# VH-VL binders against o66814: the designs that were tried, part 31

Target 1, 203 residues: o66814
Amino acid sequence: SDYLLRAESLFSQLKDANAKEETPYLYGKVKGYYEAIKLYAVEYKEDRIKTLFTLMSKNTKKAVRGAYTEREPLTELITFEPRVYFEEYCDGIMDECFYEKHYEKEKFIELVDYFSLKRRVEFLRNHEGKYCAPFDFGMAEALFNAVSLELMQEKPDEKVLIALREKLEPILVMAEEKLRYAMKKELPCYRNRLSEHIGYWKP
Below, E stands for the ipSAE of ESMFold2; O stands for the ipSAE of ESMFold2 at other seeds; V2 stands for 0.75 times the mean of E and O plus 0.25 times the DockQ between their complexes.

## First folded at step 14 (VH-VL; framework fv_patecibart)

Design D2 (at its last look DockQ between E and O 0.80; V2 from the best seeds 0.70)
Fold by ESMFold2 at other seeds, look of step 14:
Structure D2 (fold): chain C 203 residues (1-203), chain A 123 residues (1-123), chain B 107 residues (1-107)
Amino acid sequence: as target 1 above (203 residues)
Amino acid sequence: QVTLKESGPTLVKPTQTLTLTCTFSGFSLSTFGMGVAWIRQPPGKALEWLADIYWDDDEDYYPALKNRLTITKDTSKNQVVLTMTNMDPVDTATYYCARIEGYYDSSGPFDYWGQGTLVTVSS
Amino acid sequence: EIVLTQSPDFQSVTPKEKVTITCRASQSIGTYIHWYQQKPDQYPKLLIKYASESISGVPSRFSGSGSGTDFTLTINSLEAEDAATYYCQQSYSWPYTFGQGTKVEIK
């Protein structure tokens, strides 16, 4: 409940700095963290809310500073790196042994199709998503970070993971469509053709 | 118990470079949300924020002094270092380092301060 | 840059009386104001965070209020050890700034 009042202050700061126009990637990332926080609030997960709010407030600070200094770097990408292990299986009839590859938290990884999400976010991050689809990419990156953080929990919450995935998917699709269009039409965002006068360029 | 301590030269000549070290204990800059700031106070005048650095390697500077300031950290030694170039007599001040508790809201106050070190810049 | 203007610059106050110090911001800053006490023994001490939130170990006679542009630090019954300079500081927006200070002494 307390987070709503604090979020109003953060959005006021963003509005004062015109961050939606000046730092659209970071603005989208702040929005994405806020959407994740609201999902956690439904489940009354106060410690998760505070963790995500730390990231939300930090990206707000970077967006405001970036708007005034004309600098918008990529910020955190949080990835869950599950432990891999192998189970030995021996066929007593054939007298042969095989091994079966398993991941830590495999059922939760499958629930959200995590490796696919990771690949899609990394593709956007490495191929001008920040420039061609800044708001959608930033928002998707924050929601993906929330998925990673939940998977890092000792006991991930399946309801939260499903809700995060459902929120994330359409945003990812929009970012991917914008990037694909920019690549097909060779838009300036994809070509990244700026003069030596930084800040001259617009979407 | 959280403590911070500033160290470095107390007398600097104009145009020289000042290097100050903040050594702290009772917390780590590897802890999510933590930051350390440098603040100065000229004799008889108000406090002035100079720079800060956070657990996530983010660093920030007072704009008018940006080209003169560098802040770095060594998390393994619990140290933060401020370098200020081209010192001038107007930079004579007590220099403080302070902790920022940024968990939940990164815009937190300076909750623990060092004792400060007076740096005099004289011709 | 957000300017914080404190009032008064100086006050001399009889013990046990109420002290009121104001801090006025040049724009709305929500509740992102913090108050510090600095005695002649030098480093500042945090008294109040986020306009009105108490700090463990700070006497209850210190309280804060306000939102937006106008903020107040109150000492309900001044003690001799409260003679100090008091600063407000905003953390709403970069760059972070302090008020000019209010010196309080015992009459």
Scores: ipSAE 0.667, ipTM 0.836, lowest interface PAE 1.8, mean pLDDT 89
Fold by ESMFold2, look of step 14:
Structure D2 (fold): chain C 203 residues (1-203), chain A 123 residues (1-123), chain B 107 residues (1-107)
Amino acid sequence: as target 1 above (203 residues)
Amino acid sequence: QVTLKESGPTLVKPTQTLTLTCTFSGFSLSTFGMGVAWIRQPPGKALEWLADIYWDDDEDYYPALKNRLTITKDTSKNQVVLTMTNMDPVDTATYYCARIEGYYDSSGPFDYWGQGTLVTVSS
Amino acid sequence: EIVLTQSPDFQSVTPKEKVTITCRASQSIGTYIHWYQQKPDQYPKLLIKYASESISGVPSRFSGSGSGTDFTLTINSLEAEDAATYYCQQSYSWPYTFGQGTKVEIK
């Protein structure tokens, strides 16, 4: 199919640049978008495939350039910000009304435990996940972005959301375990202090 | 209709800084996948890509010219600006801005071009 | 940097005849090549994207083919208005590059 031929070209570019070793976070992110695209291909969701491929191809460009220029910045984090609304309920004449707080797409948010996923990805992003677990974090971040983008759809697809969540969870756990180990052992990836001696960062 | 137009000085002295503005309509750089590039063509010679800037604020430069080029955008005005420092007679060329079709594959072609502006570098 | 070499540099062709322009890449670029037409004193116009994909508003006599390192642009039946210089351009890898051009004129 068309996306397969284009993906082959992207992975060839990554291989030519040795991106897996030079820019492992961005390489992981490209791989994560590819996994999401494959899930959508099973459901014949062409428009979503093209949207995710745009992100995949852009991160490939950044990975290749980063490998040659020795720069690997964090790239996009896409978060779904659900609107809040209140549902009014009035029981009887002259009785007071009360309001129930609801989120748009509440069923789908609960289906994937979205707010928990968001906090876990943000924790990795804010605590050196890019350095201590680059491949797993990049891959998890891309899959999380795919979840966010699906939740932004007018009618989110439950089958896709479940599949994305199932792919994302073990990768996210691996990234979290690598970061926890790095924090416990005070590895250089977590304590990137080139000008300070080892005694400063030891228990 | 998608249109782009270059504006700026047509004559520049050696060592001066060139500033060119691309003003466009019919699309926005805020739109997912969109980009704008600068390409030049010396008289009688081939086209040369110089720099580009995208909806996601990513910018890129031809490596040999990176230290001389700056690309910026103003999405509210539909403008992209190229500055090129330390101009030399070899930089005499027609300068074009062009839209990048980056949806689906961010490595898309230059699908719409401005008319170009000839910049001559001479004392 | 990927070098694109076009052949021929110049071609004079009888009206209504077939024109073939080749572009050879210095490494494999999949189908990440695009073709442009530039008439004298005009800006370039996109003719073909991704080796063979059609562009709305471009006459059907223009077609492209190829994959890997060797690509062709074909004009099935040359018209007078097709006299121009044609460029291939790769978007496979940074930095993006153009071929040197092929000038086509009417005999």
Scores: ipSAE 0.681, ipTM 0.834, lowest interface PAE 1.6, mean pLDDT 89
ESMFold2 (binder alone), look of step 14: mean pLDDT 92; pTM 0.937

Design D3 (at its last look DockQ between E and O 0.80; V2 from the best seeds 0.72)
Fold by ESMFold2, look of step 15:
Structure D3 (fold): chain C 203 residues (1-203), chain A 123 residues (1-123), chain B 107 residues (1-107)
Amino acid sequence: as target 1 above (203 residues)
Amino acid sequence: QVTLKESGPTLVKPTQTLTLTCTFSGFSLSTFGVGVAWIRQPPGKALEWLADIYWDDDEDYYPALKNRLTITKDTSKNQVVLTMTNMDPVDTATYYCARIEGYYDSQGPFDYWGQGTLVTVSS
Amino acid sequence: EIVLTQSPDFQSVTPKEKVTITCRASQSIGNYIHWYQQKPDQYPKLLIKYASESISGVPSRFSGSGSGTDFTLTINSLEAEDAATYYCQQSYSWPYTFGQGTKVEIK
């Protein structure tokens, strides 16, 4: 329960700075990392908890600073870039060769539909998700980062990957729906940033 | 073994710009969670945090001094540089660089310090 | 900005006796307080992190306690080499700050 005391202190810092209202993207990102940490705590994965807590605490610092300075930049996006390799099959009689493409950790990539998740998070990131759905996008981005970090491990934990994906999907859908609605209706969060100085219109 | 060492001028005239270099070994700023800070101590007075920079390129400054400070890093050389403009006699202090223990909690303490360098600002 | 106020500013203590130094924060800071020892003409040395966590290589006579706004550094049996100035430092909220220091001398 050591991480619980530290997390309570981080959330106190966020509350003191009014970060939920002032830096909602970063606040959502801190919450997303905390949700991932709780999933790992069920499995007693202390090393993985500490890695995610580093990111949680760093985004807390950035949220607090951002609330006082009215600056809320995008923070880390962690992507797993699997190596691609080919297995060669040759016909010994005619010297005809064929290649079978494989991804590093292909089973786990498929388990969470990783490339689809990556494209969806990148879409939000590149199209004003921070302004039109800050809390949901921040939380989704942190959970996606946790998926990427798990895939980077030597032996990814299938149970954790499933739990992370189950937590991530509804949040990601909500962020996507908010953004698409904002684009269709040309809401200020989207339209103002395309043609004029940037500002926040809602939470 | 973790070590840090400050280098730069020890005498500076008012209005001049101070540039200090922290050279360290036994760790890298590319290591997840790691940061380096600059702290100063005027003679006979308390310690004062000035700036820090982390593995993720995040940098921050003491607000009242922000317009005078710049912190940069060169990870390949294991160096962090502090630049402070418009020096004044009140800035006379020993300047330290220190490592931030940032794994698990990036808001950690300063766990290793350099020996410090006294910078005197006088005409 | 969080102000840390140490008490006392100065104390002279007989060897082998207990030393208590307090640090009061201007707001709750959880356990985000760290303690440093600075011997004469030396650089600071980390003694205690996160209010009460021990540091490898620091004598066991040094301990820390407290949470919220009130923190204490204790030296259970003062040694001659412990003559120094002691600082608390918070890393709870930007900007990070130090206490004014407590000077401990051998009586």
Scores: ipSAE 0.701, ipTM 0.852, lowest interface PAE 1.6, mean pLDDT 90
Fold by ESMFold2 at other seeds, look of step 14:
Structure D3 (fold): chain C 203 residues (1-203), chain A 123 residues (1-123), chain B 107 residues (1-107)
Amino acid sequence: as target 1 above (203 residues)
Amino acid sequence: QVTLKESGPTLVKPTQTLTLTCTFSGFSLSTFGVGVAWIRQPPGKALEWLADIYWDDDEDYYPALKNRLTITKDTSKNQVVLTMTNMDPVDTATYYCARIEGYYDSQGPFDYWGQGTLVTVSS
Amino acid sequence: EIVLTQSPDFQSVTPKEKVTITCRASQSIGNYIHWYQQKPDQYPKLLIKYASESISGVPSRFSGSGSGTDFTLTINSLEAEDAATYYCQQSYSWPYTFGQGTKVEIK
């Protein structure tokens, strides 16, 4: 419950700065970290709460400053980079050797479909998600960061990973639908950025 | 054992640029949550926060002085550098660097301070 | 910008007596207030964080209380080495600010 009082203070700071309107991406990111913290609170994971609260408070500071300076940059994307290794399998009859790619923590990666989540978040990040779906993208990005941080644990908690994924999926879908609509209708959030968007227009 | 130490010129002329270096030990600016700030204290007056920089490269400046201040870090040397342009006699103060305790809440206090360096701005 | 107003500006206090210093914020700041001691010709030292949390190595005679807009630093039994200027500081909202200070002398 100590985190509740501290969170109320952070949300008061955001309200004072009108961050929901001025810095909606960062506001969404703060909200996403708060949702992750609440999931960890039911499991009494104090260390994880403190880690996520550090990120929550830092994004609050950035949102407040951004609201007063009219600047809202993208902030942290935390990705789990699993170690990869190869197992050699040789066919002695044909004298042919093949290798099989494996990841550390493969069970947990598959449990949340991590590489799919990573690709979807990166797509939003690289294709104007901040402008076309700021709140939902920010919130999804924070929840994705929480998934990454859990996968980085020595022993990831399956119950937490499932809960995070269940919270993340509908928010991520909403952000993707808003971006798709903006692209289809050539809304200002997407169209005004096209001249600076070199590379692929659509995935 | 956490220590910080300020170094740089103690006398500058009006309009000159001041460069101060904070050299620290006992912690790294790569540590999650950690920041370093510059605070000054004009003679006989209150403390004034000037700028800070964090482990994640985020930097902040006192708004009225933003166009005169630059804060940078060199994590490999355990150093943070403050530059302040167009110095004026009103900028005469003791300049401190301090560590920000930022784990759990990045808006934490200044928990370790350097000894300070007096910078006098005079012709 | 949040203004912190300390009172009194100055106290002359007999050893072993209780010292009370107040800090009033111009708006509610939760418990995002920190207290520092600055002895003559020395750098500031953190005494209390988040209104009332103790700091390792700080004598137990120092305590803090309050929330919202009104905060108090208390020295329960003044020692000679406690002669110093005391500052409150808020970290609730950018830019961070300090109170004007309260000077405590030994009578």
Scores: ipSAE 0.693, ipTM 0.845, lowest interface PAE 1.6, mean pLDDT 90
ESMFold2, look of step 14: ipSAE 0.684; ipTM 0.840
ESMFold2 (binder alone), look of step 14: mean pLDDT 93; pTM 0.948
ESMFold2 (binder alone), look of step 15: mean pLDDT 93; pTM 0.949
ESMFold2 at other seeds, look of step 15: ipSAE 0.689; ipTM 0.834

Design D4 (at its last look DockQ between E and O 0.86; V2 from the best seeds 0.00; counts 0 for: pae E 2.8 > 2)
Fold by ESMFold2, look of step 14:
Structure D4 (fold): chain C 203 residues (1-203), chain A 123 residues (1-123), chain B 107 residues (1-107)
Amino acid sequence: as target 1 above (203 residues)
Amino acid sequence: QVTLKESGPTLVKPTQTLTLTCTFSGFSLSTFGVGVAWIRQPPGKALEWLADIYWDDDEDYYPALKNRLTITKDTSKNQVVLTMTNMDPVDTATYYCARIEGYYDSQGPFDYWGQGTLVTVSS
Amino acid sequence: EIVLTQSPDFQSVTPKEKVTITCRASQSIGTYIHWYQQKPDQYPKLLIKYASESISGVPSRFSGSGSGTDFTLTINSLEAEDAATYYCQQSYSWPFTFGQGTKVEIK
């Protein structure tokens, strides 16, 4: 009945499958969802915990399956797409009009610097983050998904958003540093994705 | 009210391809957490999970049969289709589709089942 | 692959008496076990989820217990309509599997 006890069962499944070594991206993603659930459990927010647990559970299934089948695909990226509107202001003296762009939930978007987070996660996702920083990228992606899901709520919780951002930032920095280092040094994780003819990846 | 119904041929010859359709109502496969599975039961024997497909487009297959199975969905028609190639008399069974209880824990049980359809593989 | 072994394979029980069916997993599966009832010529119906959680519309005489490797389905006062085959199913680890079944008959 305790969500934390169910989470222990999921981590047992991951341990049994050696998922930390076999599917490190998905393992990191499960861990990231777990960290988000722990933040919500402090606030005793049952409904929000259920949504995150669904994602945690599904990524656990994919990690276990991936460990046994030697396949680890990218999984969900959840992005909040705010509605936009424009406010028109006209100067009657100069007979000039101009427009100012605004977003729904703009205060909450600014609180977590959402568009910056989105660009940084997308960069990792599109540039071999799964291979060069699998655990940190997976964990960051899950925490970012939790931020997006909170922003989608009718009334986002500012304390949770701040806590999620504070947890996410150091992990995202670590993933970015690992990727930049791999790119600079042309490590196998990055180099292999640039070529189909690297011998240690062929029979 | 959640309902599922299997349709397709009841008699298939060895080596032929079986195509079964699960048509359901009372839920959508686009609903967060939801999945649909195919399970079979040979006469007098235990239930055997074959494949499933989820709201997030994830497909999964029983390993020993994965090269013979294809599962697809059409969310707009509330349908899931199972294709099984190279049928053999040992594949004679009642085939069920079932909903996977999805919200909260996607590793949940099969909470609603169709009536099943008996498929006989005979020369 | 996790093997679920049910016991007994069948039992004949006097009405109103207690029925106990066990399911043993080949490894620890926490509480990720579910129980189904299948009456003759019918499709399976979910009775108990996550070892002990009740299902709406299922009579209260059905209960489940256990954690880890050993699980029990109990019918505390058998009714004639409860004559059926009962299956356990694990959803702990891919691929998901079923027990071989336990047939319950009225004596």
Scores: ipSAE 0.517, ipTM 0.794, lowest interface PAE 2.8, mean pLDDT 89
Fold by ESMFold2 at other seeds, look of step 14:
Structure D4 (fold): chain C 203 residues (1-203), chain A 123 residues (1-123), chain B 107 residues (1-107)
Amino acid sequence: as target 1 above (203 residues)
Amino acid sequence: QVTLKESGPTLVKPTQTLTLTCTFSGFSLSTFGVGVAWIRQPPGKALEWLADIYWDDDEDYYPALKNRLTITKDTSKNQVVLTMTNMDPVDTATYYCARIEGYYDSQGPFDYWGQGTLVTVSS
Amino acid sequence: EIVLTQSPDFQSVTPKEKVTITCRASQSIGTYIHWYQQKPDQYPKLLIKYASESISGVPSRFSGSGSGTDFTLTINSLEAEDAATYYCQQSYSWPFTFGQGTKVEIK
């Protein structure tokens, strides 16, 4: 039924668990899915709304559970893996052939600068984004997942892709800026994880 | 037509490990949103949720029993397996498996149940 | 962990009369309550989901209502086949829990 009523219930669950403080990455991810759902609501895409709501509700469950158990794992990253093909171009004058690399759905990939988005989200995911910018990273990851899911459609909706990219970019920039600042200043979120990455025992 | 059926031993000795298999048809755990849960009911007592596993490999356990439970799935065989270690007479119960329809809201009810299997823990 | 308390534990009801069963949660759970019927020696069957949503194949005499902490299952005009134990179950907060049950018998 009405996604607004269902979302209110999920946000009540998050508030009851103090998820904003206890599981900020998952809280951000729930918020990101909700923002994507609202963009799809403008386009009256009920099936997409329900798909994204499934992910929203699942991350809500994980956030509530995480607040109780003091555990906040990374959750789904959804990536679109386009097929690559090569077009052969031959120079009849020089009698030589060259290959040009192309992707399926290349127009839509270029519309949102997908490969750049993917690298930026993966960088945050692999380099302490969850610890140094949990809310912004979680939110950006959910919006990126929505972009991926749209690109997986038979015919992606250009208006939705543009709206998702416009929402995602400032959030992704904020997460990246927070991480860069934490690295530069060697904040605990970054500094404390460095020793674990190189294997030294603290005590 | 959605069906689930529990199978495994009906009598185990204290300290033994119980292994129960849920075999289902009419749906797949590869389907977006779906899950399968194990629920038990001691004779004459209320239902108790034990564990579940979802299409996305997420698995949950009742906290007090977490260290005794393992849930696994084989999506190609349409099976979910519950392992419970160190069985005790207090664990005597009917064990059910049930489907969770999690599309739209993953915190959904148990919409289809198996027949249940009574497991008695006694010397 | 959310405790669900059902009332009454037991009721004996004349056929064709209305049955009302309540479920009270230890905290607000929105509408994340589901109702099950369990006949003697049978597995549970889902009757109502999300407090009031109907289930295909369940007789229309079964209805649910409520939100927050107080929920009600109603059987309008009890039939003999409705003699069973009824359970509420919350899916609002992990871990998910059941009420203790309400047994309904035919007088």
Scores: ipSAE 0.630, ipTM 0.819, lowest interface PAE 2.0, mean pLDDT 89
ESMFold2 (binder alone), look of step 14: mean pLDDT 93; pTM 0.954

Design D5 (at its last look DockQ between E and O 0.90; V2 from the best seeds 0.73)
Fold by ESMFold2 at other seeds, look of step 14:
Structure D5 (fold): chain C 203 residues (1-203), chain A 123 residues (1-123), chain B 107 residues (1-107)
Amino acid sequence: as target 1 above (203 residues)
Amino acid sequence: QVTLKESGPTLVKPTQTLTLTCTFSGFSLSTFGMGVAWIRQPPGKALEWLADIYWDDDEDYYPALKNRLTITKDTSKNQVVLTMTNMDPVDTATYYCARIEGYYDSSGPFDYWGQGTLVTVSS
Amino acid sequence: EIVLTQSPDFQSVTPKEKVTITCRASQSIGTYIHWYQQKPDQYPKLLIKYASESISGVPSRFSGSGSGTDFTLTINSLEAEDAATYYCQQSYNWPYTFGQGTKVEIK
C-alpha cells in the first residue's frame, strides 16, 4: 500500500528528530492519525485515508520542527457541530404542543457518545493534558478528530465509528488517569502550567 | 487554471525593506492542504527556498534568514506577502512564489510557479 | 541542512541520445526528491515528483528513479527543446534545499 511507504518516511523523520522524546504530544498525534488511517484502510476508503494523511504529515512536520526548535504547540482540534432541530408534537385534544430536541445525525452521535468524548478531550486540552499525558492525549485528540471528520460525512460509516471509538476509549482513559494523578499529587507538569514557564534556564 | 504572479519594486537600496506580493488564482489558501512558498534565485546561481505559509496558518522560514523574513497571507484576496528587511547587494535575485500541493502529503513539490520578478539591490 | 549534489554540472549531448543526471543527498531522504526544468529566462517547471511519479503534460521521455541517497533523472531521447538547466529538490526536512543544477545543451 502507498500510505504504508509514505508513513515509513514520516516515522523516519520523527526518529531522526527524536520527536518521541522532544515533542511527545505531536508524536502521539501522528501515531493517532496513523491508527485511524489503518482502520479506514480495512475498507479501502482512499479519499478519507488521504484527508487523514494530510493531517498526519502536517503534524509530523510540526513535530520535527518543534523538536529542533524546542517548541511544541497544540495543534488542530476538529469538532463536529450538529444542527439542532425541534420535533413538534401537538395533542389535538388539549391543543398543546410539545417540543423535543433532536440533532442532525443523532443515531451516529449516540453510537459513539460524541458529546461525552468532546467534553473529555476539551478538558484534557484546557487543563495541562499536553504536559501531564502528552503521548496519550495526542493520540486521543487525533482519534477524536477522526471521529469528528467521519460524523461530518454525508453518510457516516458505522463500522468505522465503532472501531474508532473502541480504539479511542482506553487511550482517553489513560490520559485522564495521568492528568488526575498529576493534579492530585501536584506534579510539576500541572504546577508549571500556571506560571507559563517551561523551565528553561534564562540569563 | 492555476496562476501565480509576483509584484513589487525591482530596485531597492541597501538596508531598505523589500515587500513582494504574490497574487494567485485557480486555487485558494482556504483549501485543505494548500500552501504557498517564496523561492529566490541569484543570477546564475541555484534556487533557494525562503519561506512558506499554509492553509492552517502554519509558516516557516529558512533559518539563516528568519530574523529578516515575514510571510503573511490574505485568503480573501488570494495574496501572500513576503517582507525581507535590511536588504544587501547579495540579496539581488529573481524572486518566485510557488504553490505547494500538500493534500495527502504536506511535503509535496512546488507544482506551479509565478514568472518571477528580478530585484536588484544597489546604491 | 540536507545538501543535494548533482552530477554532472554540465552535459553537451547530441539529439536523440540518452541523458542521465544524478542527484546525491547527504542523508537518506526516502523518495522525497522532485525534479525541475528551467529553460533560459524562464521559471522552473516540475517534471517528476517523489523520485519517479509522472506529471501531467510532461513528455514520457522524462523519467526518474532512486530512493535513499541516490536519485537519477533520465531523458530517454533528447529533443532540442530539452536544452535547459535541471534541478533536484528535497522536501524530506526543512530547510528544503535544491541541487546546484545540471545544464544540458545540444551538441
Scores: ipSAE 0.686, ipTM 0.849, lowest interface PAE 1.7, mean pLDDT 90
Fold by ESMFold2, look of step 14:
Structure D5 (fold): chain C 203 residues (1-203), chain A 123 residues (1-123), chain B 107 residues (1-107)
Amino acid sequence: as target 1 above (203 residues)
Amino acid sequence: QVTLKESGPTLVKPTQTLTLTCTFSGFSLSTFGMGVAWIRQPPGKALEWLADIYWDDDEDYYPALKNRLTITKDTSKNQVVLTMTNMDPVDTATYYCARIEGYYDSSGPFDYWGQGTLVTVSS
Amino acid sequence: EIVLTQSPDFQSVTPKEKVTITCRASQSIGTYIHWYQQKPDQYPKLLIKYASESISGVPSRFSGSGSGTDFTLTINSLEAEDAATYYCQQSYNWPYTFGQGTKVEIK
């Protein structure tokens, strides 16, 4: 409802600026946030929809400005940093005590394989994913941010986490395949990693 | 209660650099979605947006003035600073700072304004 | 840059009558228009956001409507305190811009 009306305005701004062509990474990121919002809408989580819409609208603003100024920087990466705690237990027979390492939210971290997702997104981010697979990387980054934000909740929603993970995986794979191919073939998007603009070195 | 107040020199000579400080209370720029903008109004004329800065460190500038403007924030002091170089008599205006409430939609209006400070640029 | 053109530039209106102020955008801006009131020697005050959304503390006689390129601010029954200049402002596209203003006086 209300978010649908607002999203139509955001996509109109992106279209007017030709953001899909001019700022494909940020365009992908806006699309990724929108996909996450739609998943939360199924679960009727209005407060989460508004939080994600803030990020969607802000990346839209950056994409539009970037299209007009030829500036497309990386934007937010939101990571959940779980605290580690130790659980003490004692063997009453031998009067010995042991400490077991645990992560905050461990069940939910395992549910989505969070540390693997984080490593894969960071790899794309640090190795020219923005240039070699901008749309897919942008979408993956936004969906990963949504996973992180859900894990930060006091009580993460398992249905939402599973849905986010299922949406994220194929997109992440596509970005990784495009980057791997570019690295293997030394395509301009990868071999020109010392430049902010791929076209600078294109013949 | 949300309040903003502009401070800085009221008289500046041509070519000098103007530095204005917006001090605010009742909100923080570390709060998700928040922004602060600078808007000016020449005497008897319309309002003109100059620059803004957001919780996520994003900055934006009116294009024709971008090379003369710098906006910065100090979240610990609840301050936003605008620096404008090479002042000219045409820049004589009342300068306002205003809050942008960007939760839900970052393209929100200017919902709270400071009282403004008149800056006169004269020989 | 999106140009906002207000009409009229000036109105002199009998108290209790309806005031209509129009803002036309040079391109479609959805509902990303906001209205401000500025009384003489005062800072602007937000009246209406997103074309028609009300603001707490603003008298209910103020209302807004429109979408796309044509927007209207309405004062249903003009009070003496409503003598001011009114501005529309778009937040649809960078750079954000204001209309030239509409001055409303009591006749």
Scores: ipSAE 0.670, ipTM 0.840, lowest interface PAE 1.8, mean pLDDT 90
ESMFold2 (binder alone), look of step 14: mean pLDDT 92; pTM 0.940

